# VH-VL binders against 26S proteasome non-ATPase regulatory subunit 3 homolog A (RPN3A), part 24

Target 1, 182 residues: 26S proteasome non-ATPase regulatory subunit 3 homolog A (RPN3A), of Arabidopsis thaliana (Mouse-ear cress) (q9lnu4r240to421)
Amino acid sequence: CRYLFYLGKIRTIQLEYTDAKESLLQAARKAPIAALGFRIQCNKWAILVRLLLGEIPERSIFTQKGMEKALRPYFELTNAVRIGDLELFRTVQEKFLDTFAQDRTHNLIVRLRHNVIRTGLRNISISYSRISLPDVAKKLRLNSENPVADAESIVAKAIRDGAIDATIDHKNGCMVSKETGD
Key: E = the ipSAE of ESMFold2; O = the ipSAE of OpenDDE; V2 = 0.75 times the mean of E and O plus 0.25 times the DockQ between their complexes.

## First folded at step 14 (VH-VL; framework fv_maftivimab)

Design y3 (from v1 with heavy chain G99D D100Y; at its last look DockQ between E and O 0.74; V2 from the best seeds 0.00; counts 0 for: SAP .498 > .496)
Fold by ESMFold2, look of step 14:
Structure y3 (fold): chain C 182 residues (1-182), chain A 118 residues (1-118), chain B 106 residues (1-106)
Amino acid sequence: as target 1 above (182 residues)
Amino acid sequence: EVQLVESGGGLVQPGGSLRLSCAASGFTFSDYWMNWVRQAPGKGLEWVSTISGSGDSTYYADSVEGRFTISRDNSKNTLYLQMNSLRAEDTAVYYCAKDYYPWDFDIWGQGTMVTVSS
Amino acid sequence: DIQMTQSPSSLSASVGDRVTITCRASQSISDYLNWYQQKPGKAPKLLIYAASSLQSGVPSRFSGSGSGTDFTLTISSLQPEDFATYYCQQSYYFPTFGQGTRLEIK
């Protein structure tokens, strides 16, 4: 149903991502199999909304029958978020600039920068019990004038928000993860 | 037919260097990420390094970062691995692998053996 | 690193047998799980990607299942060419492999 698709887009713009996801997935399920172009559009927006929610879409979503080529830009976008690499994220946005503009998703994709950082920090906190703030900045590919200060600010915010279970050792300039795999 | 052929392996002393090459054919080389994966004799598989299709993004296992450099020449359809400061634990068969999706290694070369011993 | 624990490390089976190999990830990897077959002196061969999708040219007696942390490779009726070492590999983050399962003739 095109109604559910447009409702999903409106809710995405209104920052109601959970409701947007449901509308978009339902639109994709209700669309006739022959409506491949419409199903592709529903999937593109659902992928984006799931990324904004902090989810990583399943690998199999990108290999759906007849959709692999069309969904490739959103797969590469998902890859940049999953790795947590800000430079890769910038490169993907440039590579597919025209596609994202045509899909009218380009402004929402800019918002994924937060999700790239959050996923990158989560992966780092699980992988390292202790890591220097310069190395955090390097792994995230921060490109600011003072990437170490930015990394410290980003890590501190993530700790305050409960996104990672860690502390900052300011004396040694390190992030110390409390994550434990029992 | 998609084909990957590694070369450049051999015997080297600890602290030495080698450059591995992987010649690719049968696909549009620049469209695909490329990888090095190694296997020590009688042991399992270990990912070493990855490079994006354009060459702008590179990633390394912690065990080799700072010592190994992955690169590619898309005009020659060739992947490279420059290995410096080699150690005994780097002894392995080195495979190049084509990446269908990061990290789905759909096509592998037959490997080239690197032996690091004094 | 996401640790991949493969079980068993070795098993013996006869032609025609049904065998199952398991793989467990140290964290959820969704369906980002691949299976490879490797014969002695040869490179690995991709069998299954996305946990359950069969690679082109791979016989249908191979199947994969699982999501999250627990995954299974099944060979429904062993053939002589299936005696090899099998590896799982997560593709969710920087790749890691299970330690391998050697499938031998008994």
Scores: ipSAE 0.765, ipTM 0.885, lowest interface PAE 1.0, mean pLDDT 90
Fold by OpenDDE, look of step 14:
Structure y3 (fold): chain C 182 residues (1-182), chain A 118 residues (1-118), chain B 106 residues (1-106)
Amino acid sequence: as target 1 above (182 residues)
Amino acid sequence: EVQLVESGGGLVQPGGSLRLSCAASGFTFSDYWMNWVRQAPGKGLEWVSTISGSGDSTYYADSVEGRFTISRDNSKNTLYLQMNSLRAEDTAVYYCAKDYYPWDFDIWGQGTMVTVSS
Amino acid sequence: DIQMTQSPSSLSASVGDRVTITCRASQSISDYLNWYQQKPGKAPKLLIYAASSLQSGVPSRFSGSGSGTDFTLTISSLQPEDFATYYCQQSYYFPTFGQGTRLEIK
């Protein structure tokens, strides 16, 4: 199981997230129950890799017996990703800076910022058929001098990358989603 | 014992303002996100607002965005809801709710009634 | 917003009955689903979190199941104190509740 964990980590660093996910989840499953610390590490890395893949881990992953406290930072991180809040994401990184350093997961978390934006925009596009760019900036909680301009750039990039199915109404300063809103 | 106690409810005219308070005890207040959830008479539950433990992050339902302000004083273990520009549809029992995990409301207060009427 | 739809809106049952309430989300919410019980004039009480995890102090006759969009709350053997209104609530995104299911005595 240790081999699988190391393989998962290597694959993660190599940006092979799909394969990394498989290795890390297998490592977690094959690990002895008594190896709680190792199992926790497998789950931490698996959580991050899943997030990097654009997946939201199940709620129950974070409340496994004996792991609740250890996984709390990663749950809060997941929460920030899930709701697409860049400011919350930033504050969580700062709050648990030492933990992420000790776990050697800080570099992965830095990569995760892109996923925060993507997830946030997807949530917005699902919730709203039309939304103003100022409101997009507000909902993402962009922390910049020009949040509206940044929002426009972010949305445009997401559209170009195929991350969301939407258009920008430049005349009215709105994002128009092709998805059915709620 | 974990406990939440709301106060500040009452009768107010449309366009008026009201400030609700929620006194918390029995847990480390600053460690948890706090919420307001309301229930109109004979109706279901509606999430109103959330504030993070530190108070740095606040969230609002679209129906109250721009009119309501959630805040907290961790030194006093108190949660607040400033309600401005009140409307008749804001009439409801307002509950203070503690997060177990984000938006898992494990502890609720008894609620305080807010009536907006001419 | 994520829409939550409960079924039925109301039902009558007798003590000892097996009762099932369903909740459907407008989109996948994984297992980020909670169930609450509310009695008249009282605040809601958390029964189930993460779709199937029983809250501390809640009787074992309560159980939750489901993932994705379809969820179920089951009371295996209804007790007198279980007559109340039940709400599902998603915590995957900004909270939204189902419209509630009123469980009354037959």
Scores: ipSAE 0.824, ipTM 0.919, lowest interface PAE 0.6, mean pLDDT 95
ESMFold2 (binder alone), look of step 14: mean pLDDT 94; pTM 0.957

Design y4 (from v1 with heavy chain G53Y; at its last look DockQ between E and O 0.67; V2 from the best seeds 0.76)
Fold by ESMFold2, look of step 14:
Structure y4 (fold): chain C 182 residues (1-182), chain A 118 residues (1-118), chain B 106 residues (1-106)
Amino acid sequence: as target 1 above (182 residues)
Amino acid sequence: EVQLVESGGGLVQPGGSLRLSCAASGFTFSDYWMNWVRQAPGKGLEWVSTISYSGDSTYYADSVEGRFTISRDNSKNTLYLQMNSLRAEDTAVYYCAKGDYPWDFDIWGQGTMVTVSS
Amino acid sequence: DIQMTQSPSSLSASVGDRVTITCRASQSISDYLNWYQQKPGKAPKLLIYAASSLQSGVPSRFSGSGSGTDFTLTISSLQPEDFATYYCQQSYYFPTFGQGTRLEIK
């Protein structure tokens, strides 16, 4: 179990997230129930790795007996990713800066910015058949010097990566989604 | 005893404004996200707006965005909803709601009725 | 937004019956699903959170199951006080509610 935890952390640093997830979850399962502190650390790193893989951990993971308080920073982090709000993501990182530094997860958490954007765009793409790029920038909470240009770049990359099924209407400055619900 | 008490509902003409208040007691108000949920007469539930612990993050249903403003005063344990440019379809009972997490709504107020008509 | 569809819209049953209400999401919401009970003139009451976790103070005859897109609320043995409207609600993204299921007890 301790070996599997350290292997999971090494795999995470090496960007081998699928293998890292498997090791971390196995470490959590094999740990004695009385080893609460160790199980908490396994869950924190497993949550982070799942988020980096583009997964959203189940709500019930955060309510495990004896772990709610300890996992709260990672639940708020999960919520920021799930909502797709970059400003919320920034405030969560600041609110729990010391916790993430002590857990040695702070540098990996910065990498979740990509996942916040991807989730935010998917939520927008499902909700709107057509939306202006300025409105995309507003919904993502882009606070850069040129948020509309950033939104166009972000949407173009998401289309190229296959993360959303959409096109850009450059003449009118809109994202046109092929993913809408009844 | 955890309580949420709404006030400020009433009759308003279309295009008018109204401000709802929700007084909270029995819990540490500043530790929780707060919400407004509405229910038109004889209809289902519709989420309206959410505000974070400090008030720095706010979210709105598309049907009210740009017209409604959620705010809070943590020193007074009070949640607010400023409703501008009111329409007939805004007619509803408005509930104040709290949850341990942003959207599980485990404590609700009694509701306050807003009627928008000519 | 994520659409939530409940079935049936209305249901009549006798005391002691087992009742099942279903809820379907337009996309996967994992286990981020809540169930509420609402009696006329009252605010909703949370019954189930995280798809299957029973809220404190709720009778054990209520249970929830499901994940992903398909969820159920079950009342194992109806009581007269269970006459109400029931709503599902996803908490995965900006909240949306099902249209409601009105349960009439004969």
Scores: ipSAE 0.758, ipTM 0.879, lowest interface PAE 0.9, mean pLDDT 90
Fold by OpenDDE, look of step 14:
Structure y4 (fold): chain C 182 residues (1-182), chain A 118 residues (1-118), chain B 106 residues (1-106)
Amino acid sequence: as target 1 above (182 residues)
Amino acid sequence: EVQLVESGGGLVQPGGSLRLSCAASGFTFSDYWMNWVRQAPGKGLEWVSTISYSGDSTYYADSVEGRFTISRDNSKNTLYLQMNSLRAEDTAVYYCAKGDYPWDFDIWGQGTMVTVSS
Amino acid sequence: DIQMTQSPSSLSASVGDRVTITCRASQSISDYLNWYQQKPGKAPKLLIYAASSLQSGVPSRFSGSGSGTDFTLTISSLQPEDFATYYCQQSYYFPTFGQGTRLEIK
């Protein structure tokens, strides 16, 4: 099971997230029950890889027996991703800076910012057929000098990248979504 | 004993303001997100607002955005809801609810009634 | 917003009956689904969280199942104290509740 964990980590670093997910989940499943610390590490990495894939881990993942406290930082990260809140994401990174450093997951979390934006925009697009760019900026909680301009750039990039099915109504300063659920 | 106790409800005219309070006891208040949920007479439940542990993150339902302000004083174990520009449709029992993970509401107050009428 | 639709809106049953209430989400919410019980003049009470986890102190006759968009609350053998209104609530995104299911005595 240790081999699978290391393989998962290597694949993660190589941006092979789909394969990494499989390796890490297998490692977690095959790990002895008594190896709680190792199981926790497998889950931490698996959670992040799933988030990087655009998946939201199940609620029950974070409340596994003996793991609740250890997984709390990663649960809070997941929450920030779920609601697409960049400020919350920032504060969680800061709050658990030492934990993420110790877990050697900090670099993965940095990559996760893009997923926070994507998930946030998708949530917005599903919730609203039309929404003003100022409201998009507000809902994402963009922390910048020009949040509306940044929101427009972020939305435009997401559209170009195919992350959301939407258009920008420049005349009215709105995002118009064609998303049909999730 | 874990407990939440709301106060501050009452009768107010449209356009008026009201401030609700929720006193928490029996748990470490600052370790949990807190929420307001309301229920109009004979109707279902509607989430109103959420505030994070330290109060640095606040969220509102679209129906109250710009009119209501959620806040907390962790030193007093108290949650607040400042309601401005009240409307008739804001008439409801307002519950404070302890958030777990963070919107599993495992503890509720008894509620306080807010009536907006001319 | 994520819309939650409960079925039925109301039902009548007798003590000892097996009761099933369903809840459907407008989009996948994984297992981020809660069930509450509310009695007249009282605050809601959490029964089930994470779709199938029984809240502490809740009788074992209550159970939840489902994932994704379709969820079910089951009371295996209805007791007199179980007559109430039940709500599902998604916690995947900003909270939304189902319209409620009123369970009354036949």
Scores: ipSAE 0.820, ipTM 0.916, lowest interface PAE 0.6, mean pLDDT 95
ESMFold2 (binder alone), look of step 14: mean pLDDT 94; pTM 0.957

Design y5 (from v1 with light chain Q27R; at its last look DockQ between E and O 0.71; V2 from the best seeds 0.80)
Fold by ESMFold2, look of step 14:
Parts: C-alpha cells; sequence; structure tokens
Structure y5 (fold): chain C 182 residues (1-182), chain A 118 residues (1-118), chain B 106 residues (1-106)
C-alpha cells in the first residue's frame, strides 16, 4: 500500500495525473481499516489528483467514517473548484495554508486555478444557453483590470481546447452554449 | 436546540423593498454557510441566495440577482435578506436554512410570508 | 440550470406499502442529491444527503439510491406520518429542486 502511495505522489509531482490517480485510489482501497492516518493521506492526495484531472470527487468521499474532520480542508477545496469561484478558492487556500503545507500539497493546489476556471465555465455552459461575457466574469470572480476581456479570452481558449461546446457572439458580447438544450 | 427564526415579512407594493432577518441560536453561527429558500403559495421550493460563514462569498439565483442582497452579522447571529424592486412573482414564504458547505439544507426556520400586492 | 424532474407528481398508497419516487437530473450530478419531506404548513425536513446517506434521526425505512442522473427514494413500509410531499434537490451547483411528489392516503 505504501509503495502505491509513494508512486502516486511521485507521478503527481511528475504531472502524470492519470497514473497517479490509479496508484492513489488503489492504495486507499488496499490500506487496512486500522491504518486510519495512512488512509486519510491516500484520500487527500487522490482528491487532489482527481481535481487536477478536472474531476469532482463524490460527496460521499468526504463523509467516510473517521475521516470527515481530516478531509474537511479538501472538501472545501473541492467545493471551491466545483462552484468555479476564484475568490472562494483564494479564501480556502488562505484558511488552510498550514494544513496544505504540512501535507506537502500546497504548491500543487495553486495549480488548481486552471481547474476552477474550467469547471466554472463548464457549469455555466451546461446551465445557460446564452450568457453575457460580463456575467461570466462575475460568476468566475475574475479580479483584473479588464475582467470582461479576460473572460472572452478564457472562453475562446476553452472552446478551442474542446473543454466546452459553445460559440462567442461577438456583436452582443455573449457566450452561446450548445450543451443546454434550453 | 438549534433554531432559526425568520422575521420581517409582510405586504409590500410592486417596486417596494423589505428586509428579512433570521435569528440563529444553538450553534456557532460563523462556522456555517446560510441560505434563503422560498416557496410560492401552492408551489415548490426555489433557492434564493447563499452566504459563506465569513460573509466573503455570496451567491444568488438568477431570478433575484441585482435586486436582493444577502448579508450576515456574526456578532448578532443574524442573517439578512435585503429585497429591492419587488415583483408579484417574489410572493412566497421565505425560509432561512443552515446547510453544510454547500447546499445540504439540514435545519430550516418556520418561514416568513412576503406578499407583493399588485 | 440543472433541471430536476420527479416522478410521479402524486401517488396514492396504503399504510404498509412499499413506495418509490424517482428523480432525474438534466446533467450528471454525481451523488450530490438530497431528499426532503415537507408536511402542509411546515418547513422541509432533510431525509437523505449524498444520494444514499440517511440523515440523523430519520427512520431506517427511508433509503436512497442512484448516481449520475437517476435517483430513487424508497419507503420500505409506509407509516401514517409519511404522508407528505417529497422533493429532490441537487447540490452539485446552484441548487435546484424537483417539482415535488405528493404522497396521499389511498
Amino acid sequence: as target 1 above (182 residues)
Amino acid sequence: EVQLVESGGGLVQPGGSLRLSCAASGFTFSDYWMNWVRQAPGKGLEWVSTISGSGDSTYYADSVEGRFTISRDNSKNTLYLQMNSLRAEDTAVYYCAKGDYPWDFDIWGQGTMVTVSS
Amino acid sequence: DIQMTQSPSSLSASVGDRVTITCRASRSISDYLNWYQQKPGKAPKLLIYAASSLQSGVPSRFSGSGSGTDFTLTISSLQPEDFATYYCQQSYYFPTFGQGTRLEIK
């Protein structure tokens, strides 16, 4: 189980997230029930890797017996990514800075900013058939000199990358989603 | 005993304003995200707004964004909803709800009725 | 918005019956699904969270199942106090509720 855990951590650092996820989930499943501290560490890293892959871990992962308090920082992190709110994400990083440093996850967590944006855009594209770019900027909490221009660039990149199925109506300043059917 | 008690409902004309309050007791108020959920007479439930424990993050349903403002005073254990530019479709019972982060609404108040008379 | 559709809209049953209510999401919501019970003139009461986790103090005759888009609430042996309206609610994104299912005495 410890071999799989350390292999998962090494692969995470090497940006091999799919392999890292496989190793970490297997380590968590194979860990003895009595090894609660080790199981907690496996779950923390598995949650982080899943978030880096653009996945949202199940709600029930965070209510596992004996782990709820220990996993709380990663639950709040998951919720910031799931909502797609950059200010909430900053607040969670600040609130649990010492925990993430102790877990050695703090530098990898900074990388989740991309995932906050991508998840937020995906939720918006699924929820709205048409939404203004200023409203996209507001929902993502973009803090910049020109948040609407940043929103346009972010949406354009997400369309090019295939992360969302949408178009930009440049005349009206809107994102038009093909994913809602509404 | 964990309790949430709403107040401030009443009759108001379209275009008018009201401020709802929710007094909380029996738990550490600042640890919990707070919510407003409404129910029009004879209709289903509709989420209205959410505020984080610190008050730094706020979220609104599209139907109320720009018109309603959620706030909290953690020193008074009180949640607020400032409702401006009220419309007939805002007529509902307004519930204050305590939930885990986010949106498991485990404790609800009894509600306060808001009627927007046309 | 993630639309939540409940079925049936109303249901007649007798004490002792096994009752099932379904809820469908317009998009995958993983297991971020809650069930509430509401009696006339009262606030909703949380029964089940995370699709299948029973809230403290809720009788074991209530159970939930499902993930993704399709969810079921089951009452294994209906009791007189169970006649109420039931709502599902997704907690994956900005919350939305199903339209409700009224459970009536036959």
Scores: ipSAE 0.778, ipTM 0.884, lowest interface PAE 0.8, mean pLDDT 90
Fold by OpenDDE, look of step 14:
Structure y5 (fold): chain C 182 residues (1-182), chain A 118 residues (1-118), chain B 106 residues (1-106)
Amino acid sequence: as target 1 above (182 residues)
Amino acid sequence: EVQLVESGGGLVQPGGSLRLSCAASGFTFSDYWMNWVRQAPGKGLEWVSTISGSGDSTYYADSVEGRFTISRDNSKNTLYLQMNSLRAEDTAVYYCAKGDYPWDFDIWGQGTMVTVSS
Amino acid sequence: DIQMTQSPSSLSASVGDRVTITCRASRSISDYLNWYQQKPGKAPKLLIYAASSLQSGVPSRFSGSGSGTDFTLTISSLQPEDFATYYCQQSYYFPTFGQGTRLEIK
């Protein structure tokens, strides 16, 4: 099972997230029950890889017996991703900086900012057929000197990348969504 | 014993203001997200607002955005809801609810009634 | 936001009956689903979280199942104290509740 864990980590670093997910989940499943620390590490990496894939791990992943406290930082990260709140995401990173450093997951977490934005915009596009760019900035909690301009850039990029099915009404400063939901 | 006790409800005219309080005890208040949930008479439950443990993150339902302000004083173990520009449709029992994280509401107060009427 | 639809809106049952209440989400919420019980004049009480996890102190006759969009609350053998209104609530995104299911004594 250790081999699978290390393979998962290597694949993660190589940006092979789909394969990494499989390796890490197998490692977690095959690990002895008594190896709680190792199982926790497998879950931490698996959670992050799933988030990087655009998946939200199940609530029950974070309440596994003996793992609740250890997985709390990653639960809070997941929450920030679910909400699509960049400020909350930043706050969680800072709050658990030492933990993520110790787990050697900090570099992965940095990559998650993109996913926070994507998930946030996805949620917004599903919830609102039309929304002003200022409100998009507010809902994402962009922390910048020009949040509206940044929101427009972020939305434009998301549209261009195919992350959301929407258009920008430049005349009215709004994002118009075409998505019907998941 | 974990407990939440709301106060501050009452009768107010449309356009008026009211401030609700929720006193928490029996747990480390600052470690938990707190919430307000309301229920109009004979109706279902509606989430109103959420605040993080530190108070740095606040969220509001669209129906109250711009009118209500959620806040907390962790030194007093108290949650607040400042309600401005009240409308008749804001009439409801307002519950304070402890979030496990953040929206599993495992502890509720008894609620405080807010009536908006001319 | 995410819409939650419960079924039925009301039902009558007798003590000892097996009761099932369903809840459907307008989009996938994984297992981020809670069930509450509310009695007249009282605050809601959390029964089930994460779709199937029993809250501490809740009788084992209560159980939850489901994932994605379809969820079920089951009371295996109805007791007198179980007559109340039940709500589902998604915690995947900003919270929304089902319209409630009123469980009355037959």
Scores: ipSAE 0.888, ipTM 0.940, lowest interface PAE 0.5, mean pLDDT 95
ESMFold2 (binder alone), look of step 14: mean pLDDT 94; pTM 0.958

Design y6 (from v1 with light chain Q27E; at its last look DockQ between E and O 0.80; V2 from the best seeds 0.81)
Fold by ESMFold2, look of step 14:
Structure y6 (fold): chain C 182 residues (1-182), chain A 118 residues (1-118), chain B 106 residues (1-106)
Amino acid sequence: as target 1 above (182 residues)
Amino acid sequence: EVQLVESGGGLVQPGGSLRLSCAASGFTFSDYWMNWVRQAPGKGLEWVSTISGSGDSTYYADSVEGRFTISRDNSKNTLYLQMNSLRAEDTAVYYCAKGDYPWDFDIWGQGTMVTVSS
Amino acid sequence: DIQMTQSPSSLSASVGDRVTITCRASESISDYLNWYQQKPGKAPKLLIYAASSLQSGVPSRFSGSGSGTDFTLTISSLQPEDFATYYCQQSYYFPTFGQGTRLEIK
């Protein structure tokens, strides 16, 4: 099972997240029940890889017997991604800086910024048929000199990439969504 | 025993203000996200606001954004909701709720009634 | 918002009956679904979290199932204390509740 874990980590470094996920989940499944520490490490890396793939891990993953405390940093990371809040994401990275460094996941976690943004935009597009770009910037917690310009660029890129089904009303400074939840 | 006790409800005219408090005990208050959830008479449940354990992150339902402010004092184990520019549709029982993940509301207070009427 | 639709809105049943309440989300919410019980004049009580996990102190006659968009709460053998209103709630994003299902004595 240690081979599958090592392979999963190599695949993650090579940006082969789908294959990495498969290897890490297999490693966790095949590990003896008594190997709790190893199973925890497999779950930590699987959670990270799933987030990088744009998935949100199931709530039940974080309540597995004997793992809840150990997985807590990755639960809080998942919450920041799920909510789509960049300031919360920064706060989680700071709070668990030593843990992520010890796990050697800290550099990969930085890559999740794009996933925070995309999840946030997806949630906004489902919730609003129309929303101003200043309000998009506020909801994402953009912390730049010109958050409205950044929000416009971010929304435009997400539309081009097919991540959201929307248009930009440049005259009124709004995102107009074709995916309305409300 | 984990307990949440709301206070500060009452009768207020439209446009008025009211401050709700929620006293927490029996758990490490700063470790948990805290929430306000309301229920209009004879109606269903509506989430109002959430605050992170540290207080650094706050979230609001669209219906209250800009009018309500959630806050907490971790030294007093107390959650607050400042409600400004109150409207008739804000009439409800307001519950304080302890959250996990952060919206698994496992502990609720008994609620405090807010009535907005002329 | 992620809309939560419960069915039925009300239900009449007898002690000992098996009862099923359904909840549908407008978007996939994985297993981020909770069920609450509320009796008149009281706060809601969490019964089930993560779609199927039973909260501590909740009788085993309560069970939950589902993932994605379709979820079910089942009470296998109704007791007199189970007559209440039941709500589903998604915890995937900013929380929303179903409109409630009122379970009454037949």
Scores: ipSAE 0.757, ipTM 0.881, lowest interface PAE 0.9, mean pLDDT 90
Fold by OpenDDE, look of step 14:
Structure y6 (fold): chain C 182 residues (1-182), chain A 118 residues (1-118), chain B 106 residues (1-106)
Amino acid sequence: as target 1 above (182 residues)
Amino acid sequence: EVQLVESGGGLVQPGGSLRLSCAASGFTFSDYWMNWVRQAPGKGLEWVSTISGSGDSTYYADSVEGRFTISRDNSKNTLYLQMNSLRAEDTAVYYCAKGDYPWDFDIWGQGTMVTVSS
Amino acid sequence: DIQMTQSPSSLSASVGDRVTITCRASESISDYLNWYQQKPGKAPKLLIYAASSLQSGVPSRFSGSGSGTDFTLTISSLQPEDFATYYCQQSYYFPTFGQGTRLEIK
């Protein structure tokens, strides 16, 4: 099971997240019950890899027996991703800085910012057929000197990358989603 | 014993303002997200607002955005809801709810009634 | 917003009956689903979280199941104190509640 864990970590570093997910989940499943610390590490990495894949881990993952406290930082990260809140994501990173350093997951979390943005924009696009860029910045809680300009750049990149199906109305300063709202 | 106690409800005219309070006890208040949930007479439950443990993050339902302000004083173990520009449709029992994860509402107050009427 | 639809809106049952209430989400919410019980004039009480986890202090006759979009609350043997209104609530995004199911005595 340790081999699978290390393989998962290597694959994660190599940006092979789909394969990494499989390795890490297998490692967690095959680990002895008594190896709680190791199982926790497998879950921590698996949670992050799933988030990097655009998946939201089940709530029950975070409440496994004996793991609730240890997985709390990763649960809060998951919450920030679900909400698509960049400021919350930032504060969670700072709050648990030492934990993530100890777990050697800090670099993965840095990559996760992209997913926070994607999730946030998707949530916005689902909720609004048309929304102003200032409101996009507010809803993402983009903390910058030029939040509107940054929001426009972020939205443009997301569109270009195919992360969201939308257009930018530059005349009116709005994001127009092609998705059907609620 | 974990407990939440709401106060501040009452009768107010449309366009008026009201401030609700929720006193928390029996747990480390600052460690938990807090919420307001309301229920109009004879109707279902509606989430109103959420605030993080530190108070740095606040969220609102579209129906109250721009009119209501959620806040907290962790030194007093108290949650607040400032309600401005009240409307008739805001009439409801307002519950304070502890958010464990953060929208698993495991502890509720008894509620305080807010009536908006001319 | 994620829409939550409960079924039925109301039902009558007798003590000892097996009761099932369903809840459907407009989109997948994984297992981020809670069930609450509310009695007249009282605040809601959390019964089930994470779709199937029993809240501490809740009788074992209550159980939850489901994932994705379809969820079920089951009371295996209805007791007199179980007559109330039940709500499902998703916690995947900003919370939304089902319209409620009123369980009354036959």
Scores: ipSAE 0.864, ipTM 0.930, lowest interface PAE 0.5, mean pLDDT 95
ESMFold2 (binder alone), look of step 14: mean pLDDT 94; pTM 0.959

